# VH-VL binders against Netrin-A (NetA): the designs that were tried, part 23

Target 1, 267 residues: Netrin-A (NetA), of Drosophila melanogaster (Fruit fly) (q24567r46to312)
Amino acid sequence: EPRACIPDFVNAAYDAPVVASSTCGSSGAQRYCEYQDHERSCHTCDMTDPLRSFPARSLTDLNNSNNVTCWRSEPVTGSGDNVTLTLSLGKKFELTYVILQLCPHAPRPDSMVIYKSTDHGLSWQPFQFFSSQCRRLFGRPARQSTGRHNEHEARCSDVTRPLVSRIAFSTLEGRPSSRDLDSSPVLQDWVTATDIRVVFHRLQRPDPQALLSLEAGGATDLASGKYSVPLANGPAGNNIEANLGGDVATSGSGLHYAISDFSVGGR
Short names: E, the ipSAE of ESMFold2; O, the ipSAE of ESMFold2 at other seeds; V2, 0.75 times the mean of E and O plus 0.25 times the DockQ between their complexes.

## First folded at step 10 (VH-VL; framework fv_iluzanebart)

Design r2 (from q3 with heavy chain G102T D103G Y104S S105T; at its last look DockQ between E and O 0.69; V2 from the best seeds 0.00; counts 0 for: pae E 3.5 > 2)
Fold by ESMFold2, look of step 10:
Structure r2 (fold): chain C 267 residues (1-267), chain A 121 residues (1-121), chain B 107 residues (1-107)
Amino acid sequence: as target 1 above (267 residues)
Amino acid sequence: EVQLVQSGAEVKKPGESLKISCKGSGYSFTSYWIGWVRQMPGKGLEWMGIIYPGDSDTRYSPSFQGQVTISADKSISTAYLQWSSLKASDTAMYFCARRDYTGSTYYMDVWGQGTLVTVSS
Amino acid sequence: EIVMTQSPATLSVSPGERATLSCRASQSVSSDLAWFQQKPGQAPRLLIYGASTRATGIPARFSGSGSGTEFTLTISSLQPEDFAVYYCQQYYNWPYTFGQGTKVDIK
């Protein structure tokens, strides 16, 4: 609770069950990689070894800033499915935020969707989109203006600029009726959820200097459409979609999703 | 022990009405989706519909929408499957099943024993 | 609806041998896939959930794998009590749907 000092809301995700579609080491020991100061560092995960495991329960447990716990997906491959996190809140909450805290040195997500359910996970609707290519990937404009006629709709946030250590969604920001939530049935329904699902579509490509440390197979992963590809002339973000096919026989780059905290402000 | 106990086998004629039951015990009946699965003779399993007894939210698979009624009486922890007019094609085994929610898993974890419904002229 | 397709329709296997059953979804169901065993006159029995997690009391010879659209159930050393019909089911989104079933018969 001390990390979530919001007057009418608490962290509804604390100690809630989370299920991930992919966890590093689930099929035996695997290699995963991080980038720090243009250098690649690779390690081993293994779910049968508690000292090398990164389970989904790390997302909603109590973290210490000096010894963070992480969930890590398996390394992303060109033939793999999207990676999902599913969180049950246990009851209906009115939500004010959803925050994902990246693990130290984690590869950064580029394209992802937050979904919500109001029927205990039976059906899902979009809550927030994130991408450097909102229109191309999700059919939505970046930085959409919101009036009273569409304040109950999911928007897409442009992630072209580098992300810091967290990905944050404020459920009410920029929505006109939020000043008087108690008198807005539309926004009360909008913020209400029993479950949250996050779907990761693509990672951001590592900085060019970090790419110099790739080993065999890493370039094939980056061409597979599971990564945003930067423009050759150095624009601020990724806007080229690689259209090269390919299957990877193994985890080439070792890049993966790594999250240390999954927080949901609710009442 | 968590259990679902269904009503007994039925033999009916086309055009008759029928209501079969599924009684839950050993858990909080109002906190779990409970639904009905049909298995026609020699055929596979197919979902018919599902109900959340806590607020009576009821959903049907498209092929069963308007064909049956699913309801629940939370005061006696019982879900129902009901036909107003049976057809010979309704001859099947009917199972009720509970959906787990407490582990964010959403799979059907508890099944009733089945109710055989035979509809013949 | 998400269509679940199982193959083969019938699998003839000798006791003690390996059985491999396939299930394919018409669109991604992530890892929200369950496997059930059913014997004549009985309710389905949950074997695997989350694509790969054994349900309580299920022997280690049953294992599941896959994600997205393609899934596999493996019985590593078939026992006499394992001859039954096996169903996959997605629970990713309503309506939930079953595959057509794979009958595992004595060879």
Scores: ipSAE 0.443, ipTM 0.746, lowest interface PAE 3.5, mean pLDDT 82
Fold by ESMFold2 at other seeds, look of step 10:
Structure r2 (fold): chain C 267 residues (1-267), chain A 121 residues (1-121), chain B 107 residues (1-107)
Amino acid sequence: as target 1 above (267 residues)
Amino acid sequence: EVQLVQSGAEVKKPGESLKISCKGSGYSFTSYWIGWVRQMPGKGLEWMGIIYPGDSDTRYSPSFQGQVTISADKSISTAYLQWSSLKASDTAMYFCARRDYTGSTYYMDVWGQGTLVTVSS
Amino acid sequence: EIVMTQSPATLSVSPGERATLSCRASQSVSSDLAWFQQKPGQAPRLLIYGASTRATGIPARFSGSGSGTEFTLTISSLQPEDFAVYYCQQYYNWPYTFGQGTKVDIK
């Protein structure tokens, strides 16, 4: 018997409040830099100037291709804390995806974690890990297979290989009970959230000479002595790799996170 | 306008039960976490536990798990802190506080005036 | 449990002088840190949230800084009404926890 259509998903993040732990220009005018085709291009951010402001609300606004709005973090330092985005959805949603769209020419994150809350931000659990070094940083295998015994667990995937301008997490992909979600209390709990928190741990660092060969970017990054911080008990600490062989003098200090859209598909 | 009003001071003997209250007004009571903070005489502040009145989800700090009961009656916008058997060491000031979650910030924005509980042997 | 440790326990300062209070977390709390002022017989009063944002109605002489594990509250020119106990509190993850307090006394 025909029934009324079940409502489709929506972007639960649209116009929702987002808090960033770091925003470019919040402590006065700051310089930030982008890299394109062997060229470093630096600009100024200043939260008191609307034309040079990159606030967190840009993450959940509607964008159009002619007026992309960006949130930008403060430039990353060698000893700074991780950059965090926190999004309150306002109620419980069953989530199908979480997507971060990078700003044009933005440095790509290398290592990050998506957390969720089901209790309006009181407590958090891992939802998805991303890293070129899943085992070393998060104690998890890359490309972990998922069976019924672990379909409620966060996985880790390598986001640094793709040349795509977005970072995407599909909440149900590869999870056996997703075919019959209505009969799986475990997976229903897995997709349920009231809040999303993204923690950025490390940026990829473009090499001007090797920009088009991103497969070698990890080797170049290793050769420069900058690496992801080792994590034994979970995500911690700082927003920049430890330098194994360089000095602490400033160079490339304009590197930052830049995201134009933070989308959450939910019902 | 937004207020948390607590019940009055209590003087009790060890072994007695007690239930103190915190009434919220000027906001949607069921949409905010509300919790209890203990301050022993001359000591600092300690979180005891927190409740979401909309679904009664209740969380305790480990030191208070099993020591007290936190509950809410949403029909009268009131949260409760309850002891089944008071001890002299329960002598303290007890505050309730509301957690703001609008704007994804999660700080405690509204506090009750406090309830002094004295347990005398 | 995230342990919050404040220092010093007591800070003696003359009116008009600067006071600097420290708060350390046992693990990163990002910027989810609040500072409260409490006077005897009163409920705590929110001063700073988000590590550095003044609550509405808080005088400009109060400022907060820090992120991750190390945080500072600064009172740039102490007034007589500022002599009180100050607490930091993390709200990054439950259970929320307070520091043990810093008492700011008149020298």
Scores: ipSAE 0.430, ipTM 0.735, lowest interface PAE 3.4, mean pLDDT 81
ESMFold2 (binder alone), look of step 10: mean pLDDT 92; pTM 0.932

Design r3 (from q3 with heavy chain G102D D103S Y104S S105G; at its last look DockQ between E and O 0.89; V2 from the best seeds 0.00; counts 0 for: pae O 7.1 > 2)
Fold by ESMFold2, look of step 10:
Parts: structure tokens; sequence; C-alpha cells
Structure r3 (fold): chain C 267 residues (1-267), chain A 121 residues (1-121), chain B 107 residues (1-107)
């Protein structure tokens, strides 16, 4: 259980513009699905109905401790593109964290990349990778520590642990010169950003009990490669190519990305 | 009213230098990227480069790197495109454009009227 | 550099008919895609940005769709003033790049 910490930084994302490449209900009423007590349940989103809309603005609305609001993407399909969030901070900040809070009962992301910009969104560089398949998808070892010669490079972290409701990136953790940041131009540049971009590549495969309530068509989306394969000790369950073989995507699964808060610690 | 007003048409000979201008008005000049787009006669549009006048951060498309100079004078809200030695192949229409931003993305909504540059003997 | 490829090069359409223009990116540009209209002797006019958001003052007959690498501009009922050259442009990452254009001619 973490203690409450108040760093010198503030939440630079509060009230900042955020653009989502996909929002549930933007192309008319759509079905989306989530977990409730390991059972999948489905609902309707529609951007023309305020009671059923899940816009990107919900990501940076931090005065809602009693009223959780969500951004939701359109359902993930095998033929669809990755889903992107782009956040403009308005000026250069030195960042200490980037945190994405999952919505209650949301399907969990498995593979994603956080990028940063230092030129007001003109160009982008990797900041952090997340995946249960870091080497296979991003060519990087999981949980790599950094040395002084490469401490300005993005790492890949595993986010499959089931108790984590947040996806969190601490910008300086595990970087040797962070103990003397004032004397490290390399790390000062590393933490500096004007914008943050998050690209979601794939969801975690749902719990088996949630799969029991799938309707016809949903299994095709699960086979499409937009979902992770379970890892296991031994040869079974570690073949990601078997899960990438879907030919036709349908909207039957209804599973999607759902985030309630996009927080960035900066000064 | 947000406007970009470009300098007038130019007729030049190969080897001469040239500096054309794009004056912004009706907005905070230092808070927006301004870029230059070339259109050769009968051809499409191509980005040349872009500048952020607030700190003079300047980026070029690879085919124009080292071929032109983009600059800005924020005291008079003006961006410039400059050649040190013109070639006949520089004959084209040149537009400036401002990059704006909202909750739906980036967009080039404001364009200058264009500056026709003719380079011939 | 992200290469944008438009098709067809020329599209002949009668007034009142539907026109469909295609734009393909060499790699994903998410939804960071704009469409411009240009008439002879004029600056480009922004039609669509964010792949599907109409710019201010653009008639409802113009619509954009797509994400990733494949994008479409649709003119649902072509008007005489719509005969022009249309360009797509990605702004996902610098350098920004245009497609080579699609000329929409009267048939």
Amino acid sequence: as target 1 above (267 residues)
Amino acid sequence: EVQLVQSGAEVKKPGESLKISCKGSGYSFTSYWIGWVRQMPGKGLEWMGIIYPGDSDTRYSPSFQGQVTISADKSISTAYLQWSSLKASDTAMYFCARRDYDSSGYYMDVWGQGTLVTVSS
Amino acid sequence: EIVMTQSPATLSVSPGERATLSCRASQSVSSDLAWFQQKPGQAPRLLIYGASTRATGIPARFSGSGSGTEFTLTISSLQPEDFAVYYCQQYYNWPYTFGQGTKVDIK
C-alpha cells in the first residue's frame, strides 16, 4: 500500500487538450463490453447522448473523485488501427510521472507505448514501452535496468499483474544519474517534454469466466492479434502467432480501451 | 482577423539571392508553427520546412535541408524563406501556412495568398 | 519519411454524383490526416482534419473516414464548385507530407 506523496511537481495534464484517435459512439451508437465480477456485460455508447458518451475530455478532468468519468475507445477489431491519445502540455515541463488510471471493470491493456515530444508535437520519441511480450513486440528485454551510458533510453515493462489498476511510468526510476539530476544534462533533457502520446497496441485476453458470456462473433476478435496470448511456464500458452491468425474482425467482442484519468507530474 | 500576407511576385535570374516574407496578424505570432509549402508549375504540394517563432526552432524536410533558410522576426510578426543562389528549378508558387491546434487535432487553416517566384534567364 | 499515395490520379464525375477519393500511408498515421481542396491560382483550402472532422465552413457533403494507413474523402453530391485538385496530408510526425493529388474533373 503506497504512502501518499506530494512531489514538487503538479499535474500538468489537468485541463490540457487531449485528442483520441478513437472514441466509442463517434460514428453512431455502438455496443461496448466490460467485466463485472468476471462476467462480461455490454452497454451502448453514443456521442449524441450525454448520458452515454465517453469523450477524451474525461481523461483530464481531475475534479471528479466521487464521479468517475471515462474515455472509451471504439471496440477493438483485428482490422482496426492502434488507438492513440495525444496530450498537449502547452510548454516544456520536467516530468516525473505519467499515469493512466483504468476505468472500473475495464478490459486491461497489454501492449502500449508512451512517446514524448519536445517540439510542441512536431516529432516524437519513445518514452516507455509496456507489454507482456516486450522482446517479441518491441525488441526489448522486460524490466531492463539502465546504465549511465544509456539512461536516456526507453525501457519496456510488464503490466500483466492483475492487482494494478494504474499504468504508471516513473521517468527517473532506475536511472543512475537521477541521484544528481542537477548535474546531468542528459537526464534533464530526458525528462523534458511539451507533449505526451500514448499508442495502445493490444488488450489483454479476458478472464476465462468472462469468455463464457461471449456472443457469436466475439471469438473472431479474440483471435485477431489485438489481444495478448497468456504466458505459461513451459511450451503451452506461449505461442503468440496462434492468436494472430484471425482473418475477419467483427464487433462482437465489444472489448475496448477505457481510461478515467491521464495524469502527468511536471514542473 | 487572423491573416498571413505574403510578399509580391518575384522575377529573378539563376544565381541571384531572394528572401520572401509572410506577415502574420490577428493572433499571437510566437505561439504557432509557421511553415512553407512549394508548388511547382502543374505539380502538387510539398512541405519545405517549418519554424516556431517563439524560440526559432526550425525543421526542414530532407530534400530542402541546406537548400533554403527559414527564419522569423518576431518583433514584426514575419516569417521568411530565403535562397542564397536561385536555380531555374526554383520556379514555383510558395505558400506559408500556420499550424493551429484544438481538441480534434492539428490543422493548417490559415494560408498566405502565395508568392510566385520565376527564375529564368 | 511517411509516403502518402493518392488514387485515382484523375476522377471524372458528373455533377450530383458521389465522388470517392483514396489516400494510403506507408505506415500508420493514426487519425492524423487532413484533406485539402485547391483550385487554380488559389491557396489550398482545409476540408477535413483528424481524418473525419470538417473544418469550419465546409459543407456537409464532404466527409472523411479511415485510420491507420487507409483514408477516404467522400463528396456525397458533387457540385460544380467542387471541381478541383484534392490533397491528403499526414501530420503524425515530421516531416509532414502530402499525397500527389487527385484531380476531380467534370464528366
Scores: ipSAE 0.582, ipTM 0.819, lowest interface PAE 2.4, mean pLDDT 83
Fold by ESMFold2 at other seeds, look of step 10:
Structure r3 (fold): chain C 267 residues (1-267), chain A 121 residues (1-121), chain B 107 residues (1-107)
Amino acid sequence: as target 1 above (267 residues)
Amino acid sequence: EVQLVQSGAEVKKPGESLKISCKGSGYSFTSYWIGWVRQMPGKGLEWMGIIYPGDSDTRYSPSFQGQVTISADKSISTAYLQWSSLKASDTAMYFCARRDYDSSGYYMDVWGQGTLVTVSS
Amino acid sequence: EIVMTQSPATLSVSPGERATLSCRASQSVSSDLAWFQQKPGQAPRLLIYGASTRATGIPARFSGSGSGTEFTLTISSLQPEDFAVYYCQQYYNWPYTFGQGTKVDIK
């Protein structure tokens, strides 16, 4: 029967303010590194140079496959804090998804938490957990469904095996009342947010071949709690990294978080 | 110019009620959190609570829950801090502050001038 | 709630010298950290937010750094008008909390 039109869902994150706790090159030129297949390549970031800057605004601008823009954190160190992104939507939205698109060749996150706020950033509650060790790190089983009594609770998804270039959270998937959202005050509250916060806890450890080229400082970083258990050995033999060129200050592994798009479906 | 103007100093006795005010101007009053900070004589700053005037969502710091009432009248762009029964320990300077935001984060950029409340027998 | 601890309680510094103030959080607050200056009889004045962003009109001699649990306010070349009490405040999650303050006195 005829019903009122429902507004289309949109990317509520487009052009929205994003605050990053860490941006490569913010305190001077820095070296950052990527691993493509089994090869390490390092580059320079510097926020004072537009050609070498990776600001947070790149997360919510318009991108296309021919002109990808990236935000990059400072390289992750064993003594550093977790990297955080905070997105302000400006009003209450009913959210259907949160997606983080990795930059080409970016190091892969292993453990992270998405939080939401319904009070314009005053307080935060868990929305979704991701980890290869959901129980150990977040005290939660890896699962994709809830029962009716806990369908308002954050779940943890296992991302141990890298197969895709994006991290995606569907807010209603696997929740029993989702097919009747209009009749579920619990799920209506669950999907409502004014702000989204992402906290990156751990990177995936690079493959064994890439590890052979690390400096001593980089080996220290990899031993820290900022990296997951090593992935299975790759097929490649030993690699030797070429000497660094340029004027960048360098330390450690150079691994970092790099995201090209932070999108949030909502209405 | 964005501005918060507080009501004047008060001298009260224990057991009396009191309502002090904080009037906002130069901005959309209903679109920003506004809160109250206590400073006891010679002491530091303490958040008491905060209100979003657009929907009256009100939060208190645990040590002030049940001790005061925070409210707002959006028709006159005014926030209030209220005691039903003052104690001598309520003697302090009280500030209101607005929580603002931009792409660099949240911040308390605008403060009222303060209201001195003295409670003595 | 998140406890903010400032050190030192008082700091004696000569004009023209550098002052370094520390603030520690009982748990990570990411970069959601602000610094305020307060002089006797006045309202607090915002100096820094987002751990390192200077508020509008704040002189370049004020700089903030840190993330997570450890934060620093640095005043380079301290001026006579900088003698005051300085507070850090976290706004990562409610309830928001202040440190106890660091008084910067002339030496």
Scores: ipSAE 0.107, ipTM 0.641, lowest interface PAE 7.1, mean pLDDT 83
ESMFold2 (binder alone), look of step 10: mean pLDDT 92; pTM 0.937

Design r4 (from m5 with heavy chain Y104S, light chain N92Y; at its last look DockQ between E and O 0.67; V2 from the best seeds 0.00; counts 0 for: pae E 3.0 > 2)
Fold by ESMFold2, look of step 10:
Structure r4 (fold): chain C 267 residues (1-267), chain A 121 residues (1-121), chain B 107 residues (1-107)
Amino acid sequence: as target 1 above (267 residues)
Amino acid sequence: EVQLVQSGAEVKKPGESLKISCKGSGYSFTSYWIGWVRQMPGKGLEWMGIIYPGDSDTRYSPSFQGQVTISADKSISTAYLQWSSLKASDTAMYFCARRDYPDSGYYMDVWGQGTLVTVSS
Amino acid sequence: EIVMTQSPATLSVSPGERATLSCRASQSVSSDLAWFQQKPGQAPRLLIYGASTRATGIPARFSGSGSGTEFTLTISSLQPEDFAVYYCQQYYNWPYTFGQGTKVDIK
């Protein structure tokens, strides 16, 4: 009996072009740092040395347990801009998920935005927000209920708890018309994208033991507003404003964004 | 070889209509945004608008919305910029430009040679 | 709309010297910044994209730097053919916008 063939969703990001606004070692050898078992360890990146190179193409290649490939940004500084990843899918896909897999021992992003384009990268709209302080930073509730009148709107997810080594966005979760997607032009448009842009605003604060191993200049980076820190008597979880000083340009901490896989489920 | 070839210079009077063209070759015309940039005499460059010929999605910079019409004929790989009633202030050089996608980012990689439009009574 | 502001408006430089051109965005454009050269009667020519990447065939004396809101084009050892107007352009989000231009004149 004949039936329609419905293709499975695939990783639409595999081998797709990706551009990073910042890559460790792009202007010569740089120092970067990682966490491991309550210790921070530091190393050198250099784009001219293949063994110490962490290019953006690592985001969309194959990874396995024997050979994890990693993109790393330059170390985050108080005077630095946000870090951006831009992924071009090449055509329209209906997306079910966007997942960023952290490199081993990488600091976790605290505040970031996923944008999408439906016009081949010409214009961008918010797709998902993440933050330990959704209302303060993005003016959005942390877990807004969605009805039919706003099911095409970006929401903000609270990152207070560790969500393992990856950051995941399910495009249809909690959206009423998702059970009848074929009859919802609104959600069909919502899940459609040609490009994905991720903007990283700040990192989560390092664990307490890693803070004890800070090198010269690390405390200045943590005060810059590019890292979350607990607020005194403020909301629970990651809060960046506690004990912040003025902006100071330094890269002393070596902390950075490090992602091993950028995957997008689509068809 | 990717090329954009524009129509020749025009001398017009105020109130006349005009349609200038930009023909693309050496690439898949329907798969790239192509747009129009104005340069008034002695002035800088200004984006006017941009079109995706594959589906005719057309966007205008706010100051040009309603002032011109951008269109494309994908059967002959040609984009157009059109005025229904020219003004003396439309005197300028007009360039078309292609936006790269997806392999190397979103920058303007190919430009037409320019079309000079002169509007005077 | 993202406003791009270039400085200086005119830069007088002798051949063989260094020229430094600035471009400021009214909000972050990440690294989605291009530099173009335009000579009289010609179309713009792409020099730099991605804030710092030289386009194919552009001499090494042209270099770009910056991200976010502040960008610089540097022309080392300036040559006679480099006297032109230079424009920055953001392509982070539509509408795309140019700076007003910096004219590099012979001193």
Scores: ipSAE 0.761, ipTM 0.883, lowest interface PAE 1.1, mean pLDDT 84
Fold by ESMFold2 at other seeds, look of step 10:
Structure r4 (fold): chain C 267 residues (1-267), chain A 121 residues (1-121), chain B 107 residues (1-107)
Amino acid sequence: as target 1 above (267 residues)
Amino acid sequence: EVQLVQSGAEVKKPGESLKISCKGSGYSFTSYWIGWVRQMPGKGLEWMGIIYPGDSDTRYSPSFQGQVTISADKSISTAYLQWSSLKASDTAMYFCARRDYPDSGYYMDVWGQGTLVTVSS
Amino acid sequence: EIVMTQSPATLSVSPGERATLSCRASQSVSSDLAWFQQKPGQAPRLLIYGASTRATGIPARFSGSGSGTEFTLTISSLQPEDFAVYYCQQYYNWPYTFGQGTKVDIK
């Protein structure tokens, strides 16, 4: 009886349906800004103009260095909701990674949660946390050690100084039974998913130099608790939010989420 | 066309059992959640529970847990809502609905016509 | 459980006028919100999903907006067939929940 090869690892997210709760330009032309080095560059998005649209389908299409396509959220404001991406794989996969590739010069996320579903999007459980404030925001240590008793639990990764434009979660890294996955029902269940949901809570604070020309509305947005603020006496690794008076909603900073690729390794 | 067709109206007395049906057609029955919604006379809509016929995964809203049984027979593409002992307070209109998946989200895209259940003594 | 609260309970509107219906969630439901229309003796009819996307065959006078916890259904020019009860429903997480309904009645 011939033995068939086990299918190779694939990007299960390619051409999979993805829904974003917020897309730049969906409510009319909007201004968004990129922050690079010590400069701010602002541009216009508009969903009615194909040359200025950044739809969710860009997350799971073909992407290359010569033709990067982006999804962009609407600018983040003090009165705005968290931003959510929902990816439906259509069937159960055993997942090895979830990767979000940032668009060039995009503002960087600070705090976010990856959830998974095993019941076709009916119910959701945490899969991975990311934050410069893991304990404050998610009640989890940033450097959690893993033994057999907790190898099926979501962990929190500190992202205060990422030098890479990818946000990556390896589903089995640091989990003791991963060495023999075939004999671990716990980890087999852990890596199984039908859907992935990403909830963005906060952006990293942009370079202070690049913020010099912000209008009062942009400063209010930065103080609204949507951004991480470094402690005056500390290095990166911020566990405090700035509070600034003024109950106004603005998009003056142009800060937003921008992702070029949403990849899920699975079989 | 995608359709959900429910069984006909029922008139019952308290204490009697009842099983009403919702037959799906025009789509892959085992690949979609099917749920049940109650509407008491003059009241709003309430989720009761939902089933995935492919593996019989069944979930109930908390207030209906243990009060009704939801099941499915995938060989005849039919979902069921069942009471072992009806109460007068079970008098209501009952709808079944299909949840869309995986395209475009998880909203209810197809509804049955409703089954009126009257329980009186 | 996520509680959905609709306002007003009843809205009296003349034909041709604009109707604005509100729906509030007890916690964020992102954009996973649907609006349904129901006439007496009928099943609910899907109008809007994803907070703002019109379902197939729904007239352009129906529009939805909002995200998170605050949502609005607008009927720009009310027609005689639009007098009905309208429900919002979140589908962000199980158990799914409806608002208590807004009856749109002839003034």
Scores: ipSAE 0.814, ipTM 0.907, lowest interface PAE 0.9, mean pLDDT 84
ESMFold2 (binder alone), look of step 10: mean pLDDT 91; pTM 0.918
ESMFold2, look of step 12: ipSAE 0.471; ipTM 0.744
ESMFold2 (binder alone), look of step 12: mean pLDDT 91; pTM 0.919
ESMFold2 at other seeds, look of step 12: ipSAE 0.645; ipTM 0.837

